# VH-VL binders against q9usg8r228to453: the designs that were tried, part 17

Target 1, 226 residues: q9usg8r228to453
Amino acid sequence: IPESAEWMNHLLEKVWPLINPEMFSSVADQIEDVMQASIPSFVENVRVASLDQGSHPVRVVSIRSLPSGEASESFSEKQASEAEHKDEPEQQRKQFYNFELCLAYHAKPVEDATSTSARASNLHLRIVFYPGIKGTVGFPLPIWVEIKGFVARIRFRCELMPEVPFLKNVTFSLMGLPELNVSAVPVAEGGVNIFGLPLISKFVNDAISAAANEYVSPKSMTIDLS

## First folded at step 5 (VH-VL)

Design s31 (framework fv_ecleralimab)
Fold by ESMFold2-Fast, scan of step 5:
Structure s31 (fold): chain C 226 residues (1-226), chain A 125 residues (1-125), chain B 107 residues (1-107)
Amino acid sequence: as target 1 above (226 residues)
Amino acid sequence: EVQLVESGGGLVKPGGSLRLSCAASGFTFSNAWMSWVRQAPGKGLEWVGHIKSKTDAGTTDYAAPVKGRFTISRDDSKNTLYLQMNSLKTEDTAVYYCTTEGYDMWTGYDYFDYWGQGTLVTVSS
Amino acid sequence: SYELTQPLSVSVALGQTARITCGGNNIGSKDVHWYQQKPGQAPVLVIYYDSDRPSGIPERFSGSNSGNTATLTISRAQAGDEADYYCQVWDSSSDYVFGGGTKLTVL
């Protein structure tokens, strides 16, 4: 049964604007790499200028503790094997705390879409497309991409240790592709728009989903805290 | 050559009103986003507010300390920017600069590329 | 509200390199612009978008921005470089934010 995460949402509301956007630099680079690999022949280049969290936070919908056996279904076979510790001596046995988090994001409506400050209050990307044939000089076409919403289910495995700070590493995995809705808006009138806003929105959505797929079960990422 | 010339500054009592003007030349004023930036004597720079071009909806935004008291407007036929200051306080004493906002393709308008000479507003009893 | 921190003053010898810092939480994720202001004069843009120079600004002026610190670097300092220098960013919660300014003295 999912537990209320109201206390976490209070903390997240205070902390969200303080998160260093550079922590998202790896994600931004991965999104750029995916987009660059997928550009059509009439686009020479694409760049992600920034990925900023804005002031409006994600929300924790639910959190639940997981038994070791259930958690093992979420990770790679090697990590799943590590969850099985019944045959190991107690003194040498690894200890884990496993939980599942459900996150949701909903952008706030922007009354003045031409205001950069109002737009930047929501989670967003700034992307520049360079139209043209490979090897020609293209004029940059700046696009503002707002994340209208997403829903993500993430499982965490925390390896505990007996000494302070008692947390050795954290492994996480997405339990399927996040549901994602994005909206693309040109920053300025750019002459000929050969993609159209719906095609740009789909292109960016697909790129973000492909980047996220690198963390979808059975794939995972481990952060060493020791 | 871009030129911005402010006028209308002077001495005014607390609670009074004053209107500043900025005459612009050397660029297409109607396409420009225009800002007011102030500097109290011996202090640093502080953004006051801006007005967008008509093409970009012609809307205004203001810094919290002046919101509700100051109004920015423009007359594109005269290439002139205005700052109407009402309910003036002693802490509004500053040199007021008229500035153009520079355009960058990633952010739109983000920095101040041209500045006028400034006009001094003194709010004192 | 977002805040930028600059040293009150920096001294440099003629012909040497001056470095003026602008500290801000996560400033490396923001676009930093720098202004030069001489006594009794209006500010002049000398660097925009971290490292770009406007037309007419000598190559001796350069900028960088990473982590929590942006830096304006003035190589081969000249007497005419004496001025107050201000950094500026745009922030979603605070709009346009200026640093407190740094007075550069050329010895």
Scores: ipSAE 0.000, ipTM 0.407, lowest interface PAE 20.0, mean pLDDT 78

Design s32 (framework fv_ecleralimab)
Fold by ESMFold2-Fast, scan of step 5:
Structure s32 (fold): chain C 226 residues (1-226), chain A 125 residues (1-125), chain B 107 residues (1-107)
Amino acid sequence: as target 1 above (226 residues)
Amino acid sequence: EVQLVESGGGLVKPGGSLRLSCAASGFTFSNAWMSWVRQAPGKGLEWVGHIKSKTDAGTTDYAAPVKGRFTISRDDSKNTLYLQMNSLKTEDTAVYYCTTEGYNFWTGYDYFDYWGQGTLVTVSS
Amino acid sequence: SYELTQPLSVSVALGQTARITCGGNNIGSKDVHWYQQKPGQAPVLVIYYDSDRPSGIPERFSGSNSGNTATLTISRAQAGDEADYYCQVWDSSSDYVFGGGTKLTVL
């Protein structure tokens, strides 16, 4: 019998390449907005051209169940719910299933780092910087950003419903900022000073962390499935 | 930058009253749960009470030693938190800190993320 | 009422690892937060939700929480770590509960 984390990892490995990259467009837009707000004076614009999960999946390190029912409600939600549902039968109350996942990602080693197809197997961003000095805009500078790794703790609250599909909504929240390691590599030959890549890596790392902070507790996001 | 500045502390006789103020800046005060935490000279930290945001009904809760004697209020238009202390006892002598409460989706508000410098209240004859 | 117990003092040699404990009945089921207070200063949050570090807190600070004991670990102790440390939980019957505090001395 495999450990609970192992069966989830087998499932993720099969499902990961099938996820439509379009589902990450909102995340890409948030990263772009953060970068745009933080660009240096010598950069006029920045754009996230794509966010692609690749074929190498994230791994579930651990999963644990959290208390269900009222214990999963925020303090304000719990007080409001108790006031409204003081005398309601248990059968008519909201039902929740709560759990915490620890996720880890480590990029697959690429023997030929010059191969674009090999690089595309790992989680990556394609970012375009538009330099602007003295009020003029230069030609676009495309940068490939590889996600070398991350560790994240995420809590999920699933609100159940009695009818198919039995899952009304899912709310998630990050338990602290994820540990994140990214690496920037130029896509265009000769267009980027190689000595500037560590600064670009830091800029992108900071932007992704700031975007992730929008989902760090006490902040959360709810996906309505009904 | 989040800043909390307490004022109104001083010397007061037992049985007297005193009102503390906390001026807040650098965050949306009206959305925040605010607490008072005190520390007697040479002793540890002790929670005094809190006031919830207007969206969370604006209710107050107090620690047992001060319940019925202390009242917490807020003025969101002035970004100011207040602590009205009545029937003061020598045991109330402490530095009083104004603090914001951090929020956890699963447990609600349960930790103190930003603190002011504190204001000293001395209750003696 | 719920109660947290901390040792009054802990000593650590410069560069060594300090461990400060916080004891409480079934504390592993609660979220534990840690504050650092230097003389004459306001407390500063150094660990929240058992093990998470706020922005600006060095990686040397870490936390754990299981069973009846939560632990704040300070690796490679520095002179600047000398302070009082307080653990804190929220409890439905007692609201916000602080430990008595532990004075860390760096020798």
Scores: ipSAE 0.000, ipTM 0.422, lowest interface PAE 14.6, mean pLDDT 79

Design s33 (framework fv_ecleralimab)
Fold by ESMFold2-Fast, scan of step 5:
Structure s33 (fold): chain C 226 residues (1-226), chain A 125 residues (1-125), chain B 107 residues (1-107)
Amino acid sequence: as target 1 above (226 residues)
Amino acid sequence: EVQLVESGGGLVKPGGSLRLSCAASGFTFSNAWMSWVRQAPGKGLEWVGHIKSKTDAGTTDYAAPVKGRFTISRDDSKNTLYLQMNSLKTEDTAVYYCTTEGYDFWEGYDYFDYWGQGTLVTVSS
Amino acid sequence: SYELTQPLSVSVALGQTARITCGGNNIGSKDVHWYQQKPGQAPVLVIYYDSDRPSGIPERFSGSNSGNTATLTISRAQAGDEADYYCQVWDSSSDYVFGGGTKLTVL
């Protein structure tokens, strides 16, 4: 009886801090685009300066195998694949390995909320708001947004190939909107009481949820590894 | 072209047994999930049971009315699906269809994309 | 057990739009598939996953699914559309569930 989730969580603890934050640039850009579309009239611009994973890892709650091989093709995909590979040997047809992951994240308590180093241990966004008061791009207002937690269910379709490394591409999709909780923490000294932190937290939460909706079934994203 | 051809239907007495066969061609049978769906004369469609592909553990599931009496099996080397029917009742009188199950990765197995022409089973004294 | 309700019959004039409903508790959260069965023939899949059409099915056939009702819509009805139509869902407690079927008559 394999304990695959336990081994996966041990691996994640070791590799999580080693992930290059630049790998999240596409997600950060999409969150920024959603925020920019929703900014109030007193804000000229908003920028996601960074999306960093911190040192505290996500946890795999469960992993479930889904039907694999040629049987994993949808009716439309099966028809297209059969037309394209009508005369090709069976071994040259598409082969898939499919699975579903349930992921959970829970941030570590922050002992010094004013320290950027202490906050950097958790998954976070650095967001800059540019006020539009008086019709000019104003001075930047940096906000630290901590991801308090999330629960996400993600399906993966892995297309296999006969050549090393045997993995041609990976397609993923969210099985519904993730449960998400975020909090905004001000960076500026002496100005903390002028920030509407609960409103900023809601604005960011809504933007992340809207960005995530672009990957909710039937929508998906494919990463080509070949 | 996908083809499914059922055989083995006929007249049987209550309490008797009968084995249906479905010969499949035009697709990779070993990778397909296969179902049996029946239709009593002048009535609607009713799912009987299915068998998953070998790569999906080859497990079977049955509708409540037939559970414990019917057994579904497959012979991938012959591209043939079977339905072994035991302890037959008059209520089992129906045309039995062999079907393939369609699959969408995000939605799962849900629908029946190809159907055979069916074979009539009559349970009567 | 989960149940699907269809009207016993629907009539439509040649060239007009027919609508066949499939009622089920919170059916909008399920994937609905539709089958056409002509007398003496096996069923044929005409709509899958609420609104998708298999290759070879005319664009006159469309589907929708929301709330407690799924609908199969056949526009510009033709004599050849006369058949029994069945809706079908998968439910975790009931497995594959079919509606009782609707006889479509083209006048």
Scores: ipSAE 0.000, ipTM 0.461, lowest interface PAE 11.8, mean pLDDT 80

Design s34 (framework fv_ecleralimab)
Fold by ESMFold2-Fast, scan of step 5:
Structure s34 (fold): chain C 226 residues (1-226), chain A 125 residues (1-125), chain B 107 residues (1-107)
Amino acid sequence: as target 1 above (226 residues)
Amino acid sequence: EVQLVESGGGLVKPGGSLRLSCAASGFTFSNAWMSWVRQAPGKGLEWVGHIKSKTDAGTTDYAAPVKGRFTISRDDSKNTLYLQMNSLKTEDTAVYYCTTEGYDFWKGYDYFDYWGQGTLVTVSS
Amino acid sequence: SYELTQPLSVSVALGQTARITCGGNNIGSKDVHWYQQKPGQAPVLVIYYDSDRPSGIPERFSGSNSGNTATLTISRAQAGDEADYYCQVWDSSSDYVFGGGTKLTVL
């Protein structure tokens, strides 16, 4: 396969900072819902205050074609369908364009770890924990969570149509849970036990993985472009 | 029902060439992605390379040890898969299996669902 | 390059449960397939996509995959289960990768 994904990565570098932040609000809400369902008894509430893509983009590691024009069937079912409809016109058979993307993200090293602006260049979450005992809500505890990296395999099934823009809908599915590494740091000095940060990082990592699991094969999501 | 029958194996001197064939039946060969997998005597399985269907551009990929020396091709009119082996080395001695790649969009095309009985290639003397 | 590690051999008593492991860095994020190979025969797919069984494979065969370890489990082991077992994944940098194989002996 002679063709670098460099042209696509160059495009992503230019487009990444221009992506509408509102597109990430739905993802942030889903992560928040998962975290809220998993908080320990001594935490009253948890909120995702923001999810920001930063200026450092994801990278396309590979793009590969999958068998096209076929329904989403097992190999045996696909054989049976093809044998039955072998005489149909090619255009009627080729209704789908299928491909797989492998995406990777690696955070840029932060020269000044205390600088909020430097940290904001990387993909990150701002999370607020509300400690509470017996129905009492405690002082808000803000945490900065940096996405150190992830690797995700995503399959796309594109249904084609003859009219402009030639794309009727897109169905996507994750091929397994993304490999994910996150790091939590306090927004301000003090107020947080340093030994608690690895536990918070694990909690957030598990929550993002659980949210992503809702899109892991055989689960999928379809975006209708009609 | 699905059958894969390999042929063309034998004894070859180092630096020689061999062409293996795999006759397929019981499925729509033209739509299938096909692989060659080998097994050295007493050793484990090792993927050699594959060829995609014509609809998927008929592209080929090879494992590093054979890249540049082996060529995979197919003849859809004859339901036959080929492996052209050039510049053979003693470490290429193995049973070579013809296999189909299983496909399910929701899960992928990552497995080998049907295997032939294999053909022995010995590179010696 | 991506590598899979299997034990060289596993022994199981007749009627007991055998477990064959396949170790790989973050293998839980990959789709694991398992093959059975009896002496002088071609491999046969026994588990695909971590835990699915092809038609004709007994319910005694099951699979799991999490973290750094995938496992093939054979319940109520029978003499006919004696064979070499191979795990396999697809990796973007290494394409198709097989484990070294595990010889299962039924005592």
Scores: ipSAE 0.011, ipTM 0.482, lowest interface PAE 9.2, mean pLDDT 80

Design s35 (framework fv_ecleralimab)
Fold by ESMFold2-Fast, scan of step 5:
Structure s35 (fold): chain C 226 residues (1-226), chain A 125 residues (1-125), chain B 107 residues (1-107)
Amino acid sequence: as target 1 above (226 residues)
Amino acid sequence: EVQLVESGGGLVKPGGSLRLSCAASGFTFSNAWMSWVRQAPGKGLEWVGHIKSKTDAGTTDYAAPVKGRFTISRDDSKNTLYLQMNSLKTEDTAVYYCTTEGYDFWTGTDYFDYWGQGTLVTVSS
Amino acid sequence: SYELTQPLSVSVALGQTARITCGGNNIGWKDVHWYQQKPGQAPVLVIYYDSDRPSGIPERFSGSNSGNTATLTISRAQAGDEADYYCQVWDSSSDYVFGGGTKLTVL
C-alpha cells in the first residue's frame, strides 16, 4: 500500500458501516435475475432478500487519476452530449473528474459461525429458495451467503457542477470480471438446503459473477448525487 | 499527423546536467498525458516518468532510478515537453523517447500510442 | 516490484504462426499492450488492451491474456515482422512496466 493511501483506508473503515444498504439494490436485483433464470425445475422461485456491506470494509490497494475535463468523453459520449447541448455555448459543456481504484476485500474470521450478528460483520447476502413443482409450493429455504473475498479494478467518472454539492453524478465501470470467493452458511437462519454446501456456493458464485459482468466495461452504472 | 520531435541529447560527464525537449504537433497537446521512455544501447525499454494534463492537476510521477534527479515539465503554449536531467550517471546512457499516453475511460488506458524518433544521451568521462 | 518475463528470442518459418509470451503474476487482471521495434527505429504500438489493434496493424496480429500469461500471436509471418517485441502493463506499485523484449527471427 502507498503511504498516501493509509489515511483513505482509515477513513473508509469508519465510513463503511454507515453506507445505506439500499445503494446496492440494483446489484441485488441483477444477482436475483441471474439466479432466477438458472434455477432447476424443482425450485419455483429464488429471492435476494438483502445485500449488506457489514462493518468490515474493502481496502483501497491503489488510486490513480485519469484524464479529466471535457477531453474525458468518448466519441459516442461526446455525440450524445452534443445532442443534449446543441443549443448551448461550447464553453458550458460538462466537466469531468476521472479516477481508477483497485479494491481488495478479505472477510474477517468469524469466531462463532452460528451467530448471525457475528456473520453480519462481513459482506453478505441473504437468499431465499422456494422449492416447488408445478402446482405445489414448499416452504422457503433461507441461505446466508458470505463474501469471503474479491479483487476489483473500478473506474469512476465524476460529473462536476458549479453548485453545492459540486458533484452531479458518478458513473462507474469494472475493468474486468472481479476475482470472487463466496461461502454459503445454511445454519445462519435455520432451514435445510436442497443442493448441499459446495453446490450452493458454486451456484451463487456463478450468479454473482454473471451479475457483475453487467457492470464490466463498456457497461457502466450511474448514480445521481444532485 | 501526430509528430513528436526530441532534441537536446549529447555527451555529458557524470554528475552533469542536460535538458531534453520534445516538440509536439498534430493533436491537442494541453489535453495529453506525456511520458519519457528510455532505452540503453542494446537493452530494453524503461519508463522514466510522465506529466499529467493541467485538468488532471499537472502532477508528475517518476520511475525509482530517476526519482529526485529528473524533472518533467511542459509548456502548453509552445506544445513542448521537457526532461531536466541532473546528477547524471553512466547508467543513464540511453536513447530517450518522448511519448503520448493513450486514454479510453471505458476500455482502459496505460499504453504509449505515439513515439518520437528518440534522442541519444551519452554519460561518460 | 512487478516483473514481466519474455523469452529472449523466438524463431518462426515464413508463413507460419509465431507466439510470443509475456509472463506476470496475475497478468490476466491487467491490460497488456505490445510494441514492435525494428533496428534503429522507435517502437510502434501493435496491440493494446490485450487484443485490440491500432489502425494500420494487419489482422494477422492478435493478442490474448489470461491467468499468468499474455500472448502476442503473429499469423502468416512475413520477413518484415523481424523485430524486437515488448509487452507492457500498468501496475499500482511499479507504474509502467515493460518486459525484457523478444527478438523474432523469420527463417
Scores: ipSAE 0.011, ipTM 0.502, lowest interface PAE 9.2, mean pLDDT 80

Design s36 (framework fv_ecleralimab)
Fold by ESMFold2-Fast, scan of step 5:
Structure s36 (fold): chain C 226 residues (1-226), chain A 125 residues (1-125), chain B 107 residues (1-107)
Amino acid sequence: as target 1 above (226 residues)
Amino acid sequence: EVQLVESGGGLVKPGGSLRLSCAASGFTFSNAWMSWVRQAPGKGLEWVGHIKSKTDAGTTDYAAPVKGRFTISRDDSKNTLYLQMNSLKTEDTAVYYCTTEGYDFWTGTDYFDYWGQGTLVTVSS
Amino acid sequence: SYELTQPLSVSVALGQTARITCGGNNIGYKDVHWYQQKPGQAPVLVIYYDSDRPSGIPERFSGSNSGNTATLTISRAQAGDEADYYCQVWDSSSDYVFGGGTKLTVL
């Protein structure tokens, strides 16, 4: 698997900058929803304007196959499925391919902190805070949030089908809360005061962690490819 | 209630053969992945091999020390797991446990949730 | 081949907290399971998936796993906790791997 992981990392390095950032829009929306629920009273609104992967890729540390084929239920799974589906008609046989992926991300050092181009090479969020109260919105405060690093362990259950492309859906789940380190940095000259950036970094880190917790085992998300 | 009962252990000379059986009850045997785990007297646990369910292709995998000498098979109509041991060596002396593999994709997997009481295999001249 | 390292023995006083370690290269990326074995008995699963407890296992048993070390923690140790404890992982090159076992003595 080290040889297979190296090949995948080589491919990721080449295709990473080509990934359309819009593919991450649902993740950005969930982070925004969590932040919006947690804003203080003197902030009326918060928006995730963009989530951009940059040019520096995530790295596959390892990949391992898991038991695959027709689903077999543990005692707890049988109990849960009986409670939820005991009155359903005969279920169709399903085939699965299962694997676990370990991902690590480490931001590339930025030599020129004032360069937006240099900063944009790393995975980042642009968030906008709107100060205000009682529906009164002040002028927007844009903040650049860089993802300094993360480590995540993710399991994938792929449901197979006989027709091309042979993959009906993919369900994923995080095997524990990811390790995550983020930092807020200035977006524009004179646009933001450096005071408060550590608090913003903590706020965003907590929001991303809370959003990720919705996908921590036994919780999962299914992507339908049919 | 899940029960696993091993049988077939005994004394055998080096180079000999022996077949172990494991009778399973209390769960749907045909859907379960089954393993053999052994423990030499006064030593630790060592995985021997496993067999997947027929729906998962019924494939087998073996630990390096037994590969080529041991064969795992199953008879789903009898709810029975087998371990055929050939070319036995003195270092194969151990209590052999029949185990079920837990496979719960979202909460945990790759563990041994139910164990039989074990059957002793002694390889000695 | 992948290897797990456990201390041969750990002693704990009655009512105190015992910690049994399981060392492995990047073990934090693996699912760690723990088994308790009393003399003359089959092993019993006490922790699976790093920190989950099977039904019937007391809350005094907990687990953690990060970096190169997984830990089984037994709080408020009781005489009945005296046993051999084994950690276990799955590895793509070695399949199922057990640690050498740790004998827990409750004094």
Scores: ipSAE 0.000, ipTM 0.462, lowest interface PAE 11.4, mean pLDDT 79

Design s37 (framework fv_ecleralimab)
Fold by ESMFold2-Fast, scan of step 5:
Structure s37 (fold): chain C 226 residues (1-226), chain A 125 residues (1-125), chain B 107 residues (1-107)
Amino acid sequence: as target 1 above (226 residues)
Amino acid sequence: EVQLVESGGGLVKPGGSLRLSCAASGFTFSNAWMSWVRQAPGKGLEWVGHIKSKTDAGTTDYAAPVKGRFTISRDDSKNTLYLQMNSLKTEDTAVYYCTTEGYDWFTGTDYFDYWGQGTLVTVSS
Amino acid sequence: SYELTQPLSVSVALGQTARITCGGNNIGWKDVHWYQQKPGQAPVLVIYYDSDRPSGIPERFSGSNSGNTATLTISRAQAGDEADYYCQVWDSSSDYVFGGGTKLTVL
C-alpha cells in the first residue's frame, strides 16, 4: 500500500548513512572479479578500492504482495516438505510470506563537483585502472564511478517460524537485470585518459550488470536469520 | 487435503444469467489465485478468467470470449469463489471447473494445481 | 494470439513408449504444463515446468521442451494411461493457452 511505502522511505532516509560500507565488500569483490575477467587490451589490472552507499538513499517505488503460504512452494520444496512432515501437524509445515519491491535510485545533484566529500554523498565506486601491455605495469589511474541511477525489481520470500523473531530466512531474486546508469570521472583534474570516460562508464556498467546476473531469476540468494 | 466443490450449474436460455460457486478447503484460500476453466461437450479445455488474492490487489482478468459478460469475485471469509455469467450464449455451454493457480514467484508463471469436479452449464432454448 | 498444436490422437502398445507433442512458436522459452483427463473426470496435473512431476505421478511420465516442440513421454504404457492429454502455457498476449488435446489409446 502507498502509506506503507512512505513509512519505509522515511526509515530508509534515516538508516541509509548508518550502514557500514564494509557490508558491501562481497559485492565489490564480485564486481572486481568480473572486471578482471573482462579487462580491455590497454589495461593490465583493475581494482575496486571502495563501494560506498553515500548519504542519499535508495527509495521504494512500490511494494506488492505475492501468493504466500504453502501454495508458494515449488514442486521440489513441496516434495521435500511432504517427505519430512508426512505425519506432522499442519502448523509445522513451511509457511511463506512473499512480496515484490520496486527500488529506484537517482543521484543527488552535486553542488561542488571538485569536492571528494560532496561526490561521496551519492552511491559510488572508486576504481583503479593499471594501464599496460604484456605484463608491464603503468602508473595507477584512479577513477570515480558515480551510480547516477538504477531501477530494480526484487522478489523476497520470507520463511516464517512460530517463535520470535518469526523469520527463519529470507530469499531474494532480481526480476530481470536492473536498469543502470553510471558515470565515470577522473579523481584528479588533468589526469591521463587513454580510454575515454564513456568507454570506462560502459565497461563498469557491463561489469555491474554481469555481477547482478548471478541474482537474476531463477537464481536467488538466501540469508539465514539465526 | 485440497478440495474444490463447484455448484450452481443448470439449464438456462440464451440471454439469461447464472451464478456459479466454488467452495474451497484444505489450503489458505485468501492467499490463492483462483481460475475458472471450461470445457464444451467433447471439446478441449479453455481458460475463462482468474482472480488474484487481495494481497495482490484482487484484480481479475478474462479470456476474450467472455470479457464484459462474466464477472469473477471471491469471499475470503467463506472460502468461496464465484462466477457471475450474464448474456449467456449457446457457445457458453460447457462444464465449468474451479481451479487453484500454482505460482512460482521466481519465474512468475502459473499452472493449474488443483481442480474441482466441475459443474455443467447448458445454454439452450 | 499464441497457439498450441497437438496431434488429435496417438496410439501405443501396452508396455511401449508413447510420445505426445505440443508445438508452439519458440515454446522452448516458455514453461509447459501437462494435464491428463479421463472420461467424466476433472483434469489432473501430470507434469509442470516442462519436466517436474507432482506427488503421486509415476516416474514413467517425463517431459521435455526445446525449440518449437514440447514433448510428454510415457514409458512402459499401461491401460490406465488411456486418456486425453493437454499441454498449457502462459503468454503475455494470450494469457493461459491450452493445446487442443491428444487422445492416447493403449492397445
Scores: ipSAE 0.000, ipTM 0.416, lowest interface PAE 16.5, mean pLDDT 78

